# Ledger of designs, part 9: VHH binders against 8-oxo-dGDP phosphatase NUDT18 (nudt18)

Target 1, 325 residues: 8-oxo-dGDP phosphatase NUDT18 (nudt18), of Danio rerio (Zebrafish) (Brachydanio rerio) (q568q0)
Amino acid sequence: MDSQSSILEENLEKILRGEGLEFDSVAEQVDPVTLRKNVCYIVGAVIFNSKEEVLMVQEAKRECYGRWYLPAGRMEECESILEALQREVREEAGIDCQPITLLLVQEQGPRWVRFIFLAEETGGSLKTTAEADDESLQAHWWDRKSPLPLRAHDILSLIDAGLKYRRNPWFPVTQPVDFPCHVVCQRLFLTFISSRADADDRLWLLMSNNNTSHHPRLPIVVSFRTYISKAVSKLIEDCMPSSYISVHIRGILGVQHNGRIPGKTDGICFNTLVLLENTEEGAEIGSPPSLETDCYRWQEVTNQGLKAKIIERIKDGSVLPFQSL

## First folded at step 19 (VHH)

Design m2 (from k2 with K28Q)
Fold by OpenDDE, look of step 20:
Structure m2 (fold): chain B 325 residues (1-325), chain A 125 residues (1-125)
Amino acid sequence: as target 1 above (325 residues)
Amino acid sequence: QVQLQESGGGLVQAGGSLRLSCTTSGFQFSYYSMSWFRQAPGEEREFVGAISGSGRRTDYADSVEGRFTISRDNAKNTFYLQMNSLKTEDTAVYYCARDIWGYSFGLTEEYFDYWGQGTQVTVSS
């Protein structure tokens, strides 16, 4: 086995397991993001008790005073995503929690990202009105049936997602991993599947073709002004001449974040699974789309075990959901 | 060209059963999650259920859970909605749709890029 191929396969396996890779391929000309200056991260928790009641907090802010929402808040400097979640739940609800998994990542461009977790109670006591402060008025276990004045109805879908995951997890447990990143970007697990009449499907990955690297690397795309989801489309448009290529983001395989050095490591790297589709009528499905640049190349995945794993993830949809708002 | 076509709709009495089919073409069917939606007169379109590309995972709206079952035959590029114990409130036009994301559970209609023309289901008392 060519040493290069082995390294690539190992890296792909890591990504599929939700692990991180070292971030080394971003152009030096990209300015780092700074938390609370030019990027905002929000954490939220869906927490159920033994009765399948959901933990809710009553808002103390003037704009939504007395309305109810999930425990949620902005990340602060020098904390991990998990630390932020635990802090917010404690502050707003009086409850200690352990994150189980990410449930959903939401984005409004590179400047606003929300991480929704499924978590479990590990201790503490419900915040009462006697303990009301600027963080919240009180906390309550909501049976999801009784009338409750909600701040926003978007939490209903989040609660449902949490309940569904608890009943039947549809993707592996996914938690942020401690890898420093200075920008908001995506490492692209970009796939193309070609069908053969009398054979198994062929799986292709788009790889970065940098002369400086001794081994093939997954492409990284940085989002500056547009939705994170649209950054992938732009890359494909620039690299492939065909107007018949559709880009389908399937979800997230992993989240890399450190956050320990303000203004330097406040970035996030999403390991994103993408499926390309050729919608051209009569197109030969035997090979991936032609590239107009030498910056990228198609690599066929020949390892049968790895191929099967990737295909299964695609078919099962067993990835962390990513939503653009 | 991607095509989706529903069939199997009709008139049925309350408590009865129907099986809807959605036949697809123009794409690699097994790599996409598929969903059913319905729209009653004067109401908004609502999610009914979904099935993953592999068929191993399914999701249903609470209103149909336990009564409806979604399945798929990837060799035939077709997926199905088995509707049992039908109620008058199940009366609607039923649509099939392709999910371009992994498994969105009908979170938003924006994640569906192709839709069928719909098939009418009428449940009489």
Scores: ipSAE 0.843, ipTM 0.927, lowest interface PAE 0.5, mean pLDDT 92
Fold by OpenDDE, fold request of step 23:
Structure m2 (fold): chain B 325 residues (1-325), chain A 125 residues (1-125)
Amino acid sequence: as target 1 above (325 residues)
Amino acid sequence: QVQLQESGGGLVQAGGSLRLSCTTSGFQFSYYSMSWFRQAPGEEREFVGAISGSGRRTDYADSVEGRFTISRDNAKNTFYLQMNSLKTEDTAVYYCARDIWGYSFGLTEEYFDYWGQGTQVTVSS
């Protein structure tokens, strides 16, 4: 019992640090996803210069010809997320960059996942109109004040996020880690906090109760076509009475991706922090919600250091934002 | 039931100060980031600022940066908007809202599930 608890705690700490965790693919029965067939990943970069100008690229595509956007593009086969980012920035802006951190993950299901990075310039030269091609017409440092015909205004919030992070990081540096996954899924760091009068809060984690595994594991939910965020809600609905339970995705603790083997390791595993809220009136939240299935169990975090760390993380909101669009 | 209630609004002269309060109940307050929004007549609602559950993180709209300060008292389930150096353009109904995400910094209103009724702030010239 002590060894199992120790392993769990170690795994939880790894996840909290943004590290990857190997998991036995519960999804062995699920067909692997294939990039550009049934999944699509986009990378985008927010890059500032010393004057806090933002790197912008002018679109060459007919549909948005002449409009400006952040360097962004679709991932290609056999590249990591970071490699894709560097490639796109180079192709569209002529700039070499080093990713600093993920800023935001956006999703509309597995068919549209966008990774927005904060990155820094390390070299290269701004693409000029003389160098215009199918990737872009030119690149420019935008002061964020001067009029610029934007392709879309959604970049403003991204830029703002980048500025905010650069000034005062509110979550640890988070970069994709090289762990193979064949599906798009979430490893759920699903938490419930029970408060007692005049006592410390109790922290509960929902764990998968797999008869085959001697070690407690965090639940994994796979997304196929629908919003990734909806998979969490579905799990909760399936395992507990949902009428009084609210599911709040707080953000991402880590991103696992390999992408080296097309059609085999094109999946992504998001380590997702979730907080459950009991909305029942008058309910003394002394215990986590009752489960209707044996597939899951509540595990109290008794390690005080770990508990404090997790609670602080939740309260600080120090997680990578995850947005469903 | 989750409840949010704003107070402290009123009429103030330009250059003056006002402190708004949002009192909350029905949820574990310290585990949620909270935000202030405002809506001026004829304008869209806009993000004013946010504070993390712990109070360690705050963000502000550029328009209020340096003038407004958000704080919270988790023991009282209340958070505040201290408004200094008020301008006529700060005239609006101010709303408090609960962020269901970790810290969305006003990314979208959709990430706020509960809102107060609002309190009127009028800044006269």
Scores: ipSAE 0.882, ipTM 0.946, lowest interface PAE 0.5, mean pLDDT 93
Fold by ESMFold2, look of step 20:
Structure m2 (fold): chain B 325 residues (1-325), chain A 125 residues (1-125)
Amino acid sequence: as target 1 above (325 residues)
Amino acid sequence: QVQLQESGGGLVQAGGSLRLSCTTSGFQFSYYSMSWFRQAPGEEREFVGAISGSGRRTDYADSVEGRFTISRDNAKNTFYLQMNSLKTEDTAVYYCARDIWGYSFGLTEEYFDYWGQGTQVTVSS
């Protein structure tokens, strides 16, 4: 095994474990994103007590006054995603918390990205009406059965996901890691499976031909001013335009963010697991799609242990979900 | 061309058993989680259960837990719903669906890209 293959395999293992990789700059000139100028990040928490009642806050805002929701709010300058979560829960509910795992990452077009966490109470005391302020009127534990006027019903599936994860986790604990990033982007763990009746499946990863480096790297796609989900589709359209390919964003292997320097480190890198499906009837299934550019190449994963790990993640869907609203 | 086809529905008396099948074609079956949903007349469609691509993980709605079992045979590109101790409340059209998130628990129906046409299950007293 040569040194470049060993480095690649080590990096792939780190990504699969959610450890991330230090973010290299994009080779082309790209302006950094800036929080509250052209990106907006929202954090939200699902927290249960010992009776499996969920922490809810009563809204103080005029348009939803008196209605109930999960503790949630916008990330502020100079904070990490986890710091934002802990601040919002404390401000709105009076509760200290420790994150357990991300449950879901959502995007609402180019308007915002939302990070939903399962978290546990570690201290504090429930906010009472005597403590009402602009953030919230009060907080209560909700039995999930009694009538409660909700601000929106989207949180019901999130609460259910939190309960299911507590009882029987289906993906590894996934929390943001502290690496700075200047853009909203995805590092693509982009897979293709070729199958033939008389042989084991072969696993292929799309690799970037980086003109400034001698070793292969995973592709990075930037989501400047567009849907995060569309960035992957654009890459496929550009390099495989003659192929019938369905793009399945299976989920997120890791989230990288720092937030310490406004206008410099306000970006997020998602390490994203993507499965390509060839939908062309009669297509050659023994080979990955032809690439109509020299910017990328297919790399077969021949290390059997690594191949098995990747295939297992794909088959079991053992990844943090990503939803485009 | 991806295709899903349910079979095995019918009329069964309460307390009885029935086994549904969903046969699939046109995709690499073992790389996709699959789910069963059902819809009773005048009701919203509801999640019944899910099985991961490998078959190692299953999950069920509370209303069917302990009575229904999902399994799959990847060599036959087929997965099954074994329904035991049937109740009149189980009367519905049952659908199979393919999950493109890989294992969503029916968290959102938007990420089920292919659905069968459904098979009727009727449970009488």
Scores: ipSAE 0.821, ipTM 0.917, lowest interface PAE 0.6, mean pLDDT 88
Fold by OpenDDE, last read:
Structure m2 (fold): chain B 325 residues (1-325), chain A 125 residues (1-125)
Amino acid sequence: as target 1 above (325 residues)
Amino acid sequence: QVQLQESGGGLVQAGGSLRLSCTTSGFQFSYYSMSWFRQAPGEEREFVGAISGSGRRTDYADSVEGRFTISRDNAKNTFYLQMNSLKTEDTAVYYCARDIWGYSFGLTEEYFDYWGQGTQVTVSS
């Protein structure tokens, strides 16, 4: 019992640090995703200069010709997310950059995922009109005040997020970690908090109860066609009475991706923090919702240090934002 | 049932101050970030500010930065909007809202699942 608990705690600590865990064979029955075939990953960069100007690129594509956007593009085969970001920024803006942190992950289901980074300039030269090509026409540092014909206004929120993070980071630096995954999935750090009168709150974690595992594991849910966020809801609906249970995705604790083997390791595993809320009137707040299946079990986190750490993360909202579009 | 109720609105002269309160019930208050929004007549609702569940993080719209302060009392399930140096352009109905995400800082209204009824703030010249 002590060894299993220790392993679990260690794994939880790793996840909280933004580290990866090995992907267990639970999804072996699912076909791997293939980049540019059935999944599309996009990277984008928010980069500020010393004057808090934002690096913008002018679009060369016919459909948005001459409009301005953040450096962004599709990932290519056999590259990491970070490599893709650096490549796109270089190609579109002529700038070398160093990613600082993920700022936001956006999804339209598993087939479309966009990774927005805060990054810093490390070198290069601003792309000029003389260097125009299919990637972009030119790059410019935008003061965020002057009129600029934007491709889309969604970048304003991204820029704002970048500024806010630079001024006061609200989650730890989060970068993709090199762990192979063959599907788009979520490892669920699914929590329930129960209050006790005149006592500290109790923290519960939903664990997978697989007979094949020697130690408790966090549940993994695979997304096929629907929003990634909906996959979590479906899991909850399947394992407990859901009429009074709200599923709140709080954010991402880590991103696992390899991408080195096309069609085999093109998947993404999101370590996702989830908070369940029981909205049932008169519900005993003292225990987590009852489960209707033996596939899962509630595990109370009894390690006080770990408990405090997790609760702090939840209360602070110190997680990478995850947005469904 | 989750409930949010604003109070403290009213008429104030430009340069004056008001303190709004949002009293909440029906959920574990400290585990949720909370936000203030406002809507002026004929305008879209806009983000005013946010505070994390722990109260350790706050964010404000540029238009109110330095003038408004958000705080919370988790023991009272209440959070506040202190408005100083009020301007006529601050006239609006002010709403409190619960953030179901970690900390969205007003990224999108879709991240807010419960809203108060609003309280009118009128700043006269």
Scores: ipSAE 0.885, ipTM 0.949, lowest interface PAE 0.5, mean pLDDT 93

Design m5 (from k2 with T108S)
Fold by OpenDDE, look of step 20:
Structure m5 (fold): chain B 325 residues (1-325), chain A 125 residues (1-125)
Amino acid sequence: as target 1 above (325 residues)
Amino acid sequence: QVQLQESGGGLVQAGGSLRLSCTTSGFKFSYYSMSWFRQAPGEEREFVGAISGSGRRTDYADSVEGRFTISRDNAKNTFYLQMNSLKTEDTAVYYCARDIWGYSFGLSEEYFDYWGQGTQVTVSS
């Protein structure tokens, strides 16, 4: 086995497991992001008790005073995403929690990202009105039926997602991994499947073709002003200018974040699964779309086990949802 | 061109059963999660259920859980909604839709890029 091929396969397997890879290929010309200056990260928790009641907190902020929401708040400097979640839940609800998995990532461009977790109670005591402060007035276990004045109704979908996952997990447990990144970006697990008559499907990955690296690398795209989800489309438009290519973001395979050095490692790298499809009528589906640049190349996945794993992942939709708001 | 077409709707008595079909073309069917929606007169469109591309995963609205079953035949580019123990409240136009994401469970209509024309289901008392 060509040493290069083995390394690639290993890296692909790591990504599929939700593990991280070192961030080597960011253009030196991109300014790092700084938490609370030009990027905002929010964490939120869906927590159920044994009665399938949901942990809710009553808002103390003037703008939404007395309304109820999930435990949620802004990340602070020098904390991991998980630490932020635990801190917010403790501050707002008085509850100690253990994150189980990411449920949903939401974005409004590279400046605003929200991480929603499914978590479990591990201790603490429910915050009472006697303990009211600027973080929250009180916490309550909500039966999801009784009337409750909600700050916003978007939490209902989040709660449902949490309940659904608990009942039937549809993707592997996914938690942020400690890898430093200075920008908000995506490592693209970009796939194309070609069908052959009377043969097994062929799987292709788009790889970065850097003259300086002896090893094939997954492409990384940085989002500056547009939705994170749109960065992929732009790359495809640049590399494969065709009206017949559909770009489908399937979801997130992993999240890399460190956050330990303010202004330097406040970035996030999303390992994103993408499926490309040729929608041209009569198009020969035997090969991936032609590239108009030498910056990228198609690499066929020849390892049968790995190929099967990736295709099943796509078919099952077993990826962390990514939502653009 | 992507196409979705519902069939199997009609009039049925309460307690009866119907099976809806959605036939698709123009895309690799097995790579997409598919969903059923319904819209009653004067009401908003609501999620009914979904099935993953592989067929291994399904999700249902609480209102239909235990009564409705979604399945798919990838060789036929078709997925189905088996409706049992039908109620008058199930009366609606039923739509099939393609999920553009992995598996969104109908969290938002924005996650669906192609829709069928719908099929009328009427449940009489």
Scores: ipSAE 0.757, ipTM 0.887, lowest interface PAE 0.6, mean pLDDT 92
Fold by ESMFold2, look of step 20:
Structure m5 (fold): chain B 325 residues (1-325), chain A 125 residues (1-125)
Amino acid sequence: as target 1 above (325 residues)
Amino acid sequence: QVQLQESGGGLVQAGGSLRLSCTTSGFKFSYYSMSWFRQAPGEEREFVGAISGSGRRTDYADSVEGRFTISRDNAKNTFYLQMNSLKTEDTAVYYCARDIWGYSFGLSEEYFDYWGQGTQVTVSS
């Protein structure tokens, strides 16, 4: 193993642990996104008390006046994702909170991304009707059984996911990490599994070719106007157009964001785990799909410890969910 | 060609047991989470339970937890639903489905790319 391979393996381990990697390479020649102009990020919270009642806020908006929902709102300039979460919960419910983990990331392209957190109450007092304002009318703990007029029923599965995670976590604690990014993009942990009848499975990662880098790098796909999930399919169409490939985004290994410089660092990098499936009859089982460009190459993962970690993340499904709406 | 086929449905008296199987072919089975769903007449299809590709993680709907057990045999490309303490409310067509995303527990049908044709389970009193 040479020093170029050792650097790659170290970086892959960091991504698998959710630590992320500095982001500023190829993206320096593209226009940065700007919060509230061409991206919109929303935070939402699932918070339980000791009775497993969930924190709910009563909506003040005309269209859903008096209906109930999770605490949620838009991120503002110069905030981290965690700061936005804590501010929104305080403004709408009167409650101070500490994030435990992301539970789900939802998206309708870069103009709408929602971060749902499991969090715990650390202070404050429930907002009363005497404190009603444009943000909310009041807040209550809901027993999840009594009738409650909901703004929408999409939150029921989010509440259930929060309960299940509290009882038996199925992916590592995942919180946004403080790395600036100027675009909405995915760094692709893009995998292919090949098999032969008399041998162990082989694991392949797609790598970017970059003659100015001192080591191979994971591909990055930028999202502009399409669903974030569709950007991976465009990469596959570009480099494997003659192959019958299904693209399975398994989930998120990590989230990178630092919104400290408006218009410069308003982007987000998702480190995503992707599994490719060859659906063609008679396809060779010993080789990954042919690449029809010099921009990428397949790298076999020969380090058995690293290989085992990646395969187990795939087989266990132990990744943060990433939902396109 | 990806194929999923349920079997083992039938008529069972309340309090009884039944074991469903879903036999799969055409894909690398151990790399995919699998789920059971069910649908009673006039109702929407509902999640019953899920199992990760490794078999190490399972999840169940509240209505069946403690009574139903999901398991898989990756060597046989098959996963199972053991149903115990059956109730008349468990009467439904049961479907197996392949999950393509990393979160397979309790999500809507759009997260599943292949479905079996279903097997009828009828629980009589």
Scores: ipSAE 0.795, ipTM 0.904, lowest interface PAE 0.7, mean pLDDT 87

